# VH-VL binders against Counting factor-associated protein A (cfaA), part 40

Target 1, 212 residues: Counting factor-associated protein A (cfaA), of Dictyostelium discoideum (Social amoeba) (q54z64)
Amino acid sequence: QFISIQKYDFSGNCKNSSDSASSFEASSESAAICMQNDLLSGIVTNEGVCLIFNEVPTTFIISTKGDYIVRSIYDINDNNCQGGIIENKAIEIDECFVECADDYHGSTYLFSTETSLNYPSNTFMEISYNGECDGQWKTSFNYLQYYIVNKCNVAHEIETHTFSVGCNSTSSWVSEYAGEVCTVEPTVTTSYPIVDNCGDLDNSNFIDYCNI
Short names: E, the ipSAE of ESMFold2; O, the ipSAE of ESMFold2 at other seeds; V2, 0.75 times the mean of E and O plus 0.25 times the DockQ between their complexes.

## First folded at step 18 (VH-VL; framework fv_libivirumab)

Design Z5 (from Y2 with heavy chain N57Y, light chain Y58N; at its last look DockQ between E and O 0.65; V2 from the best seeds 0.00; counts 0 for: pae O 2.1 > 2)
Fold by ESMFold2, look of step 18:
Structure Z5 (fold): chain C 212 residues (1-212), chain A 124 residues (1-124), chain B 112 residues (1-112)
Amino acid sequence: as target 1 above (212 residues)
Amino acid sequence: QVQLVESGGGVVRPGRSLRLSCAASGFTFSNYAINWVRQAPGKGLEWVAIIWYDGSYKYYRDSVKGRFTISRDDSKNTLYLQMNSLRTEDTAVYYCAKGGYYWGHGRTYYFDYWGLGTTVTVSS
Amino acid sequence: DIVMTQSPLSLSVTPGEPASISCRSSQSLLHRNGYTYLDWYLQKPGHSPQLLIYLGSNRASGVPDRFSGSGSGTEYTLKISRVEAEDVGVYYCMQALQTPLTFGQGTKLEIK
């Protein structure tokens, strides 16, 4: 089984919500809604794979009974998730919830399990895999991160600004916008080549893919 | 308690070699990337090199590439910097710094613990 | 390489007054994951550098709340709401988006 983590545009209300200890609790008036048109990005991973989630080293496993997902958090800069677990958090499967940044801003998540590898179209993808450098990543897949192309996202900062992700066959880019909504003209656009880091940089296989 | 202790600095002539060591304690050394950062007298900080937890990824600033080699011995919890063909512009205090997270392009490095530094002077 | 440019290069502040240090990057430090990869370090006189701020605005463990970071695009700011005597030293911004990692030139903060 695979663990699917989907990030949606903010829904609900973070007022009077305590986000210091956990983002999984919301008031009745801030009930989260995960609508497919609001999907921004996601992760699909195997159990026990070391990856970065919310900028900390993390592993996810499905509970023994299959009724929740355990998120294990490791020390910052623990590149291999072997420095000992700092904290475990239980996450309800198929329950839409909000992680608040402040009273007015947050992220909406849905954690689920899948029997096969699924990911949306119109995405820029970063894929981690093991094995031979032959392009057959699906059979040795560790995890993937996808970003919906041309969707407006809110940046993770105190000062609110927005961005969108784009790609084509040769490059990807991030476009930034000054306001709270992605307008027609970005203030900055940064482009990157589509890369295949198979064996070239770190003995780990990473590949970029524009899934249009 | 995380501790990093550099050694092996000294005064050498240009063209000679020197090996720096960084002894680590207070954390599981084999799980972390470690960096060298230097500071010329009266100047700012300059990143030199990084090595991943398993030694598989090594990256150097251009001015030292081909002359310096970063390595680690996890059985001794020790980071090394072999500096060959030394130049006067390599004169600096050399720090080892714990941290740095790199997953392909565009990842962060957090140098949350630094050693006390060891001084390298290259002079004719 | 991403060039980091700090301003001012030196600053003399009366204790209790605010201070502001700017850092400009030659390209955006925003990653597609929504985080901005800018760190701030303080090197006190005679000491090794220490982390103050990571990911643009997050205070490192043990850093007083009078320190704050902000910015977007290519412009970043470290603010000290009320400067104290122990804040003297050289402040560096560093981009953590890509190798080679690069620092600004440093800003020397002194008490007047």
Scores: ipSAE 0.646, ipTM 0.824, lowest interface PAE 1.5, mean pLDDT 84
Fold by ESMFold2 at other seeds, look of step 18:
Structure Z5 (fold): chain C 212 residues (1-212), chain A 124 residues (1-124), chain B 112 residues (1-112)
Amino acid sequence: as target 1 above (212 residues)
Amino acid sequence: QVQLVESGGGVVRPGRSLRLSCAASGFTFSNYAINWVRQAPGKGLEWVAIIWYDGSYKYYRDSVKGRFTISRDDSKNTLYLQMNSLRTEDTAVYYCAKGGYYWGHGRTYYFDYWGLGTTVTVSS
Amino acid sequence: DIVMTQSPLSLSVTPGEPASISCRSSQSLLHRNGYTYLDWYLQKPGHSPQLLIYLGSNRASGVPDRFSGSGSGTEYTLKISRVEAEDVGVYYCMQALQTPLTFGQGTKLEIK
């Protein structure tokens, strides 16, 4: 089975949780709370894969236990999840929870399990391989990460600004905006070619895919 | 106590080869990407190469691609840089630096620990 | 390759006064995950470089709170609110978004 992590827009208040004695305080809520907001991005992975990124959670392995998803958290620079577990966090499958950075900033997540590979349309995707690079990524991928195109996101910085992701068959891009809204003309747009580096000894096995 | 110790530097003539080593201790070496960074006399820092934790991902700056080879031996906790066809422009202090990851063409992290460096001089 | 351009290339500061170092990139360092991949390093005289700031604004462990990083798009700033004698050295910005990883030219900070 697959584990799906979906990141939704955050418009809540972390005041009660971020003032506590715990960092990255999480609260569990029904899935309906997440789904009232816009889906922004997500990950689809197999169990036991070491996920490495600079979001909350930072570096972790995901597993299931009964009706729960367990995140085993490692050091941010631990590239293979072998340096010892810092923390285990469990939530019920299909629970929506909030990870807070401070009183007014955070991210909301929905963790679920799926029997088949599912991901939204209108996404830019990056797919990682772990094994033979045979060109058929849907059956041989390690994990994939997707970003909803043309959705406004809040950047994680000390000053408020926003961004959106776009792509077509040849390129992907990130457009930045000053302030809290993406409806003003972008201040900068950065474009990248869509690439397939499968089998390249100097590069990681990956595929870019614009699913629109 | 994280420690990175470079060795293998020296004085060589252009066109010759040199092999640098970086001995690591105080952390689980096989969990981390390691980099080579160099600094020519009186100049700034230049990134040279990275090798991922499992050795399957390697990347080099263009000026050394085809001449330098990064490798690792996890059983010895040692990073290597094989430098062939050396040029005077390769004269620098070479540091090994812990950290970083590439996921396709995306993310890396910061270099949290650096060695003391080993000096390579390429001169006629 | 992403080109990193620092300014000024040198500066002299009276102790206790603020300092500001700018870094410009040839493209945005904002990743589609919402983080900005810009680091700052200090190389003190006779020493290896040390990390000051990562992901644009996060202070590394043990770095005094007088150091702060900010910026977005292609413009980034390292600020020192009150310069002290031990802050002397060369400051480098580095983009950590993609290989090849690239540094700015360095900014030499001296006490006036």
Scores: ipSAE 0.504, ipTM 0.758, lowest interface PAE 2.1, mean pLDDT 80
ESMFold2 (binder alone), look of step 18: mean pLDDT 91; pTM 0.942

Design Z6 (from Y4 with heavy chain Y102T S105H; at its last look DockQ between E and O 0.59; V2 from the best seeds 0.62)
Fold by ESMFold2 at other seeds, look of step 18:
Structure Z6 (fold): chain C 212 residues (1-212), chain A 124 residues (1-124), chain B 112 residues (1-112)
Amino acid sequence: as target 1 above (212 residues)
Amino acid sequence: QVQLVESGGGVVRPGRSLRLSCAASGFTFSNYAINWVRQAPGKGLEWVAIIWYDGSNKYYRDSVKGRFTISRDDSKNTLYLQMNSLRTEDTAVYYCAKGGYTWGHGRTWYFDYWGLGTTVTVSS
Amino acid sequence: DIVMTQSPLSLSVTPGEPASISCRSSQSLLHRNGYTYLDWYLQKPGHSPQLLIYLGSNRASGVPDRFSGSGSGTEYTLKISRVEAEDVGVYYCMQALQTPLTFGQGTKLEIK
């Protein structure tokens, strides 16, 4: 089984609320609440893989009965997830929840499990895998991070501004906007070549993939 | 709690070699990337090299690539910088700095702990 | 390589007054994950550098709340709401998005 983590556009208001879950009342309807908003990005991972989630080293495992996901959080800069678990969180499967960063900013998530590897089209993807560096990542897949192209995102923690992700067969890019919504011409666009990080590259067994 | 102690600095002539050491304590050394950062007299900070927690990923600034080698010995909790073919522009205080790196397409965050530095002087 | 440019290179401030230091990057430090990879360090006279701000706006442990970071894209600012005598030293911005990691030239802050 695989763990799917989907990040949706944040439609709530964290201001003056100490009870963020009060806007998501029924378990069956909780997933529908997230899915009313745009999907922005996501992660598909195997259990127990060390990855960076919200800028902290993290592992995810499915509970023994399969009824929730355990998120284990490690020390910042613990790139190996070997420095001991700081915190465990139980995450309800197929429920929409919000993690607030401050009064006006948060992230909306849907965690699920899948029996086969699934990810959306129209994405830029970063993929981690094991084994020979020959492009056969699906057989040795660790995790992947995807970003829906041409969707407006709110940047974290430096001042509210927005950005979108794009890609084609040779390049990916990030476009930034001065406002709360990506409706104005971008102020800056930064392009990157699509990289197959194989062979003599320092980050072996990672690839970029424009899935359009 | 966390401590980083550099040693091995000295005065040498151009073309000679030095080996710097950084002794680490107060954290599990093998879990973290470690860096060398230098500061020439009266000048700003300049990143030199990083070694990843597993020792297989190393990055250097261009001006030292091929001359300097970063390495680590996790059994001794020690970071090394082998500096060959030293030049006068390598004169600096050299700091050991604890800082992360990601598994993916290269990202770091910040250097949360620094040593006190060891001085290297390269003069004719 | 990402070039980091600080201004001013020197400040002289009266205790209790605000100070502002700018940092410009030659390309955006915003990653597609939504985080900005910019750090600020203070090097007090005779000491090694210490972390003040990471990921653009987060204060490191023990850093007073009179220090704040802001900015977007290629322009970043460190603000000190009320300068104290202990704030004397050289301030550096650093991009942490990609190797080679690069610092600004430094801004020396002095008390009048």
Scores: ipSAE 0.635, ipTM 0.822, lowest interface PAE 1.6, mean pLDDT 83
Fold by ESMFold2, look of step 18:
Structure Z6 (fold): chain C 212 residues (1-212), chain A 124 residues (1-124), chain B 112 residues (1-112)
Amino acid sequence: as target 1 above (212 residues)
Amino acid sequence: QVQLVESGGGVVRPGRSLRLSCAASGFTFSNYAINWVRQAPGKGLEWVAIIWYDGSNKYYRDSVKGRFTISRDDSKNTLYLQMNSLRTEDTAVYYCAKGGYTWGHGRTWYFDYWGLGTTVTVSS
Amino acid sequence: DIVMTQSPLSLSVTPGEPASISCRSSQSLLHRNGYTYLDWYLQKPGHSPQLLIYLGSNRASGVPDRFSGSGSGTEYTLKISRVEAEDVGVYYCMQALQTPLTFGQGTKLEIK
């Protein structure tokens, strides 16, 4: 059984509640509220996998009764989620919630569970798996991160700007825009080759995949 | 209290080898990536190498590839830099620095704690 | 390799006045995850470097709130709202997006 985390386009009003660091506020509403907006990106993961969520080391576990997902947050540099849990948070399954970064910016998420591996088409994907460095990720899958191509995202910076993700069979790219919407010509586009990344002395491998 | 203590520096002729050590304490060493960063006399900072928390991946700046080897021994809480075929341009203070990692789709590289450094001088 | 270029290379500031240090990268430091991988360090005279700012704008633990980071694309700025005597040293930006990790050439800050 897999945990699916979908990030949707944010629309609404947030109020900044923290004065020393980025802060998140969460609320719960029906899944239909999230699904009225564009899907931007997502994660599909197995339980208990240490991964980076919102730039902090995190694990997700489905509760014993299957009622909710436990999100465990670790120290920001704790690469393997072994340095002790900073915070546990119960996440309602199939409910839409909002986490705010400031008055105008936030993220909306839908957490769900799935019995089979599902991910959208028209995505650039980054996949973590174990085993031999040969691209056979589905038999030893850890988690994947996907980005919907050609969708406007808001960057996590002090000044508002936006970006979109694109890819083809050989490259991926990030296009940046100066304003709050991606309607003007990009100010810069940065391209990367599609790569397979293998560890020197481990069982963890990463691949890029353009799923068009 | 987090501490990083470098040792093994010295004066050596070009073409010779040195082995640097960085003894770590005050944190769970096996959870963190560790780096070597150097600073030539009167110059700025220059990243040298990183090793992941589990020893799985090692990355080097081009000028030291094939000559330097980074390694770690988690049972001793110690980071190593084996420096072979030393050149005069390798002359610097060498710091070990805690932090940084790569996880496929995302990266955070910042060095929250630094040692005091050990001096390597390569001269004829 | 990503080249980092700092300006100015030297800065003299009257105590209590603001200071601003710029850093430019040869490519964008924005990752597709929406975060910008730029860090700032201070090396005080006779000391090892210390982290000030990570991910473009996040203040490290124990760093006074008079330090702030901003920027986007290829241009980034470290600001000190009111310079104090203990702020003397050399400031470095570093890109943390890809190996090899690279620093700017440094900006020496002095008190007038």
Scores: ipSAE 0.616, ipTM 0.811, lowest interface PAE 1.5, mean pLDDT 83
ESMFold2 (binder alone), look of step 18: mean pLDDT 91; pTM 0.942

## First folded at step 20 (VH-VL; framework fv_libivirumab)

Design Q50y (from Z2 with heavy chain I50Y; at its last fold request DockQ between E and O 0.75; V2 from the best seeds 0.68)
Fold by ESMFold2 at other seeds, look of step 21:
Structure Q50y (fold): chain C 212 residues (1-212), chain A 124 residues (1-124), chain B 112 residues (1-112)
Amino acid sequence: as target 1 above (212 residues)
Amino acid sequence: QVQLVESGGGVVRPGRSLRLSCAASGFTFSNYAINWVRQAPGKGLEWVAYIWYDGSYKYYRDSVKGRFTISRDDSKNTLYLQMNSLRTEDTAVYYCAKGGYYWGSGRTWYFDYWGLGTTVTVSS
Amino acid sequence: DIVMTQSPLSLSVTPGEPASISCRSSQSLLHRNGYTYLDWYLQKPGHSPQLLIYLGSNRASGVPDRFSGSGSGTEYTLKISRVEAEDVGVYYCMQALQTPLTFGQGTKLEIK
């Protein structure tokens, strides 16, 4: 099984206004709450692979009974996830949740498991894979990160700032916009060549792919 | 406690070679990328070279490419910088710095721990 | 190469007063993941550099909350809400987006 992490557009508020406590009263959040908003990006990974999630080294594993995902968080510079675990978090499968960056900025996520490799069309993808550096990543991949092309994203900055991702067979780009909504005219666009990088040792390959 | 100790600096003539070492302790060396950063007398900081945690990626600033070689020996918890064909412009204090993460086309780089530095002087 | 330009290059501040240091990059430091890859370092007299701020606004461990980072696109600011004597040194911004990693020229902060 694969772990799928989908990031959706955020429309909530992360600021706590007051504390309260009472008798137990719970409500479930369904995938439909996330899916009311646009899918912006995502990750597909094998279990136990060291990757970056929200800029910290992380591994994900599916619980022994398959009913939740354990996120293990490592030191921010731990490239191998072999240092001590800083924190474990249990993540409900097929439930919508918010992870806050600050009082006014956050991300909305849906975690799921899949029996086959699935990812959306119209994406720019960054892929980590092992073995021979020949671009044949699907059976040897560690994880992939995808970004939906031409979708408006909110940046992690103090001021509101929006951007979109684009690509073709030779380049990717990030277009930035003033204000809260991506307009038809970006204020700046930065282009990058498609990466195809091989480590000097086996099992450390990276490739970009424009899945249009 | 994290500690990085550079050694191997000295005074050399242009065109000669020098090998710097950085001994690491207080963390699992083989999990982390390590960098060389230098500072010429009275000047600011300049990144020199980087090596990935498993040695699979090495990168150099253009002015040292082909002359400098970064390497690591995880069994000794030691980073090296082999500096060949030294020039007067290479005169600086050289620091080793812990940190950095590689994700193909993007990186998260910050240096959370620095050594004390070792001085390299290239003059005739 | 991304060129980083700091201003001012030197700054004299009365203790207890605020200070502000600016950094401009020759291109955007925003990555497609939504984060801005800009660090701030302090080099105290006679010491090695130390990390203050990463990813534009995150304080490193042990850094007092009087230090804050902000900015977007190509303009970034380090603010010290109340300068103390221990804050003396040279401040550097660094872009953390791509190699070669590049620093600003430095801003020397002194007490008046």
Scores: ipSAE 0.736, ipTM 0.851, lowest interface PAE 1.1, mean pLDDT 85
Fold by ESMFold2, look of step 20:
Structure Q50y (fold): chain C 212 residues (1-212), chain A 124 residues (1-124), chain B 112 residues (1-112)
Amino acid sequence: as target 1 above (212 residues)
Amino acid sequence: QVQLVESGGGVVRPGRSLRLSCAASGFTFSNYAINWVRQAPGKGLEWVAYIWYDGSYKYYRDSVKGRFTISRDDSKNTLYLQMNSLRTEDTAVYYCAKGGYYWGSGRTWYFDYWGLGTTVTVSS
Amino acid sequence: DIVMTQSPLSLSVTPGEPASISCRSSQSLLHRNGYTYLDWYLQKPGHSPQLLIYLGSNRASGVPDRFSGSGSGTEYTLKISRVEAEDVGVYYCMQALQTPLTFGQGTKLEIK
């Protein structure tokens, strides 16, 4: 089983956000509500893998009955997720969640489980995998993070700022735009070479992949 | 309480070697990346080297690459910096700094704890 | 390498008045995950550096709310709304986006 985490464009209003009781129900309509918006990025991971989610070291496990996901949060900089758990959060499967940063900014997420490895096309992907460092990551991947190319995102910054992601077979880039919309002409574009790095211990390989 | 204690500094002539140690306590050493950061007298901070929590990745600034070797011994909770072919430009206080995460692109986390430093002086 | 340039390199401030320190990077520090990988450190006289701000705008534990970070693209600012005597020291920005990790030259803040 794999855990799929999809991040969608935020279209709601966080002004009257309170606890989870005021947001969404665990139903098929909950997933449909998220899917009314653009998919921006996501994660596919195995259970118990140490990864960074929302800039905090995290593991995800599926409950014994398979009816919810537990997110365990670890100390900042804990690269191994083997320190004490600071916080556990129960996450309903197939329920659309809004996580608000302030009255006007937030993120929407859909957590699901899958029996096969699936990820969207037209993505730039960052992949962690084990075993022989030969680029054949699908057999032994730990997790993957994907970013939909050519979609407008809102940055996590004090000032309103937008950006989009692009890639080809040799590089990726981030294009930034002034204001709340991505225009045709970015303010700045920053390019990066494709990563393909091998760790010494058969569980630390990293590879980038432009899936277009 | 997190503590990082550097040792092994001294005064040496150019071309000689020194080995710095950083003894760690108050946290599970094997879960964290550790760095060396230096500060020449009257100058700013300069990152030197980085080793990931499991030792799988090591990075060095260009001016020390090939001369310095970062390593860790998790059984002794100790970080090392082997400094060979020392130059006068290597004169600095050397700090051990806890934190960071290696991503395939090299982006990392902030350093949340620093030692008091050990002084290396390279002079004729 | 990402070059970090601080301005001013030295600043003298009357107690109670605001201060502003800028940091410019040779390329954007925005990652495709939407976060900006810029940190600020303070080195007080006779001490080792300590974290002040991370990811552009987040205060580290125990840092007073009179410190704030902002910026985007290649321009970043640390502001102190009301300078106190304990704020004396050298302020450094650092990019954490890619190796080699690089610091600005430092800004020495003194009380008039």
Scores: ipSAE 0.749, ipTM 0.857, lowest interface PAE 1.0, mean pLDDT 85
ESMFold2 (binder alone), look of step 20: mean pLDDT 91; pTM 0.943
ESMFold2 at other seeds, look of step 20: ipSAE 0.149; ipTM 0.667
ESMFold2, look of step 21: ipSAE 0.684; ipTM 0.836
ESMFold2 (binder alone), look of step 21: mean pLDDT 91; pTM 0.940
ESMFold2, fold request of step 22: ipSAE 0.639, 0.600, 0.583; ipTM 0.822, 0.804, 0.794
ESMFold2 (binder alone), fold request of step 22: mean pLDDT 90, 90, 91; pTM 0.938, 0.941, 0.941
ESMFold2 at other seeds, fold request of step 22: ipSAE 0.506, 0.676, 0.620; ipTM 0.775, 0.835, 0.811

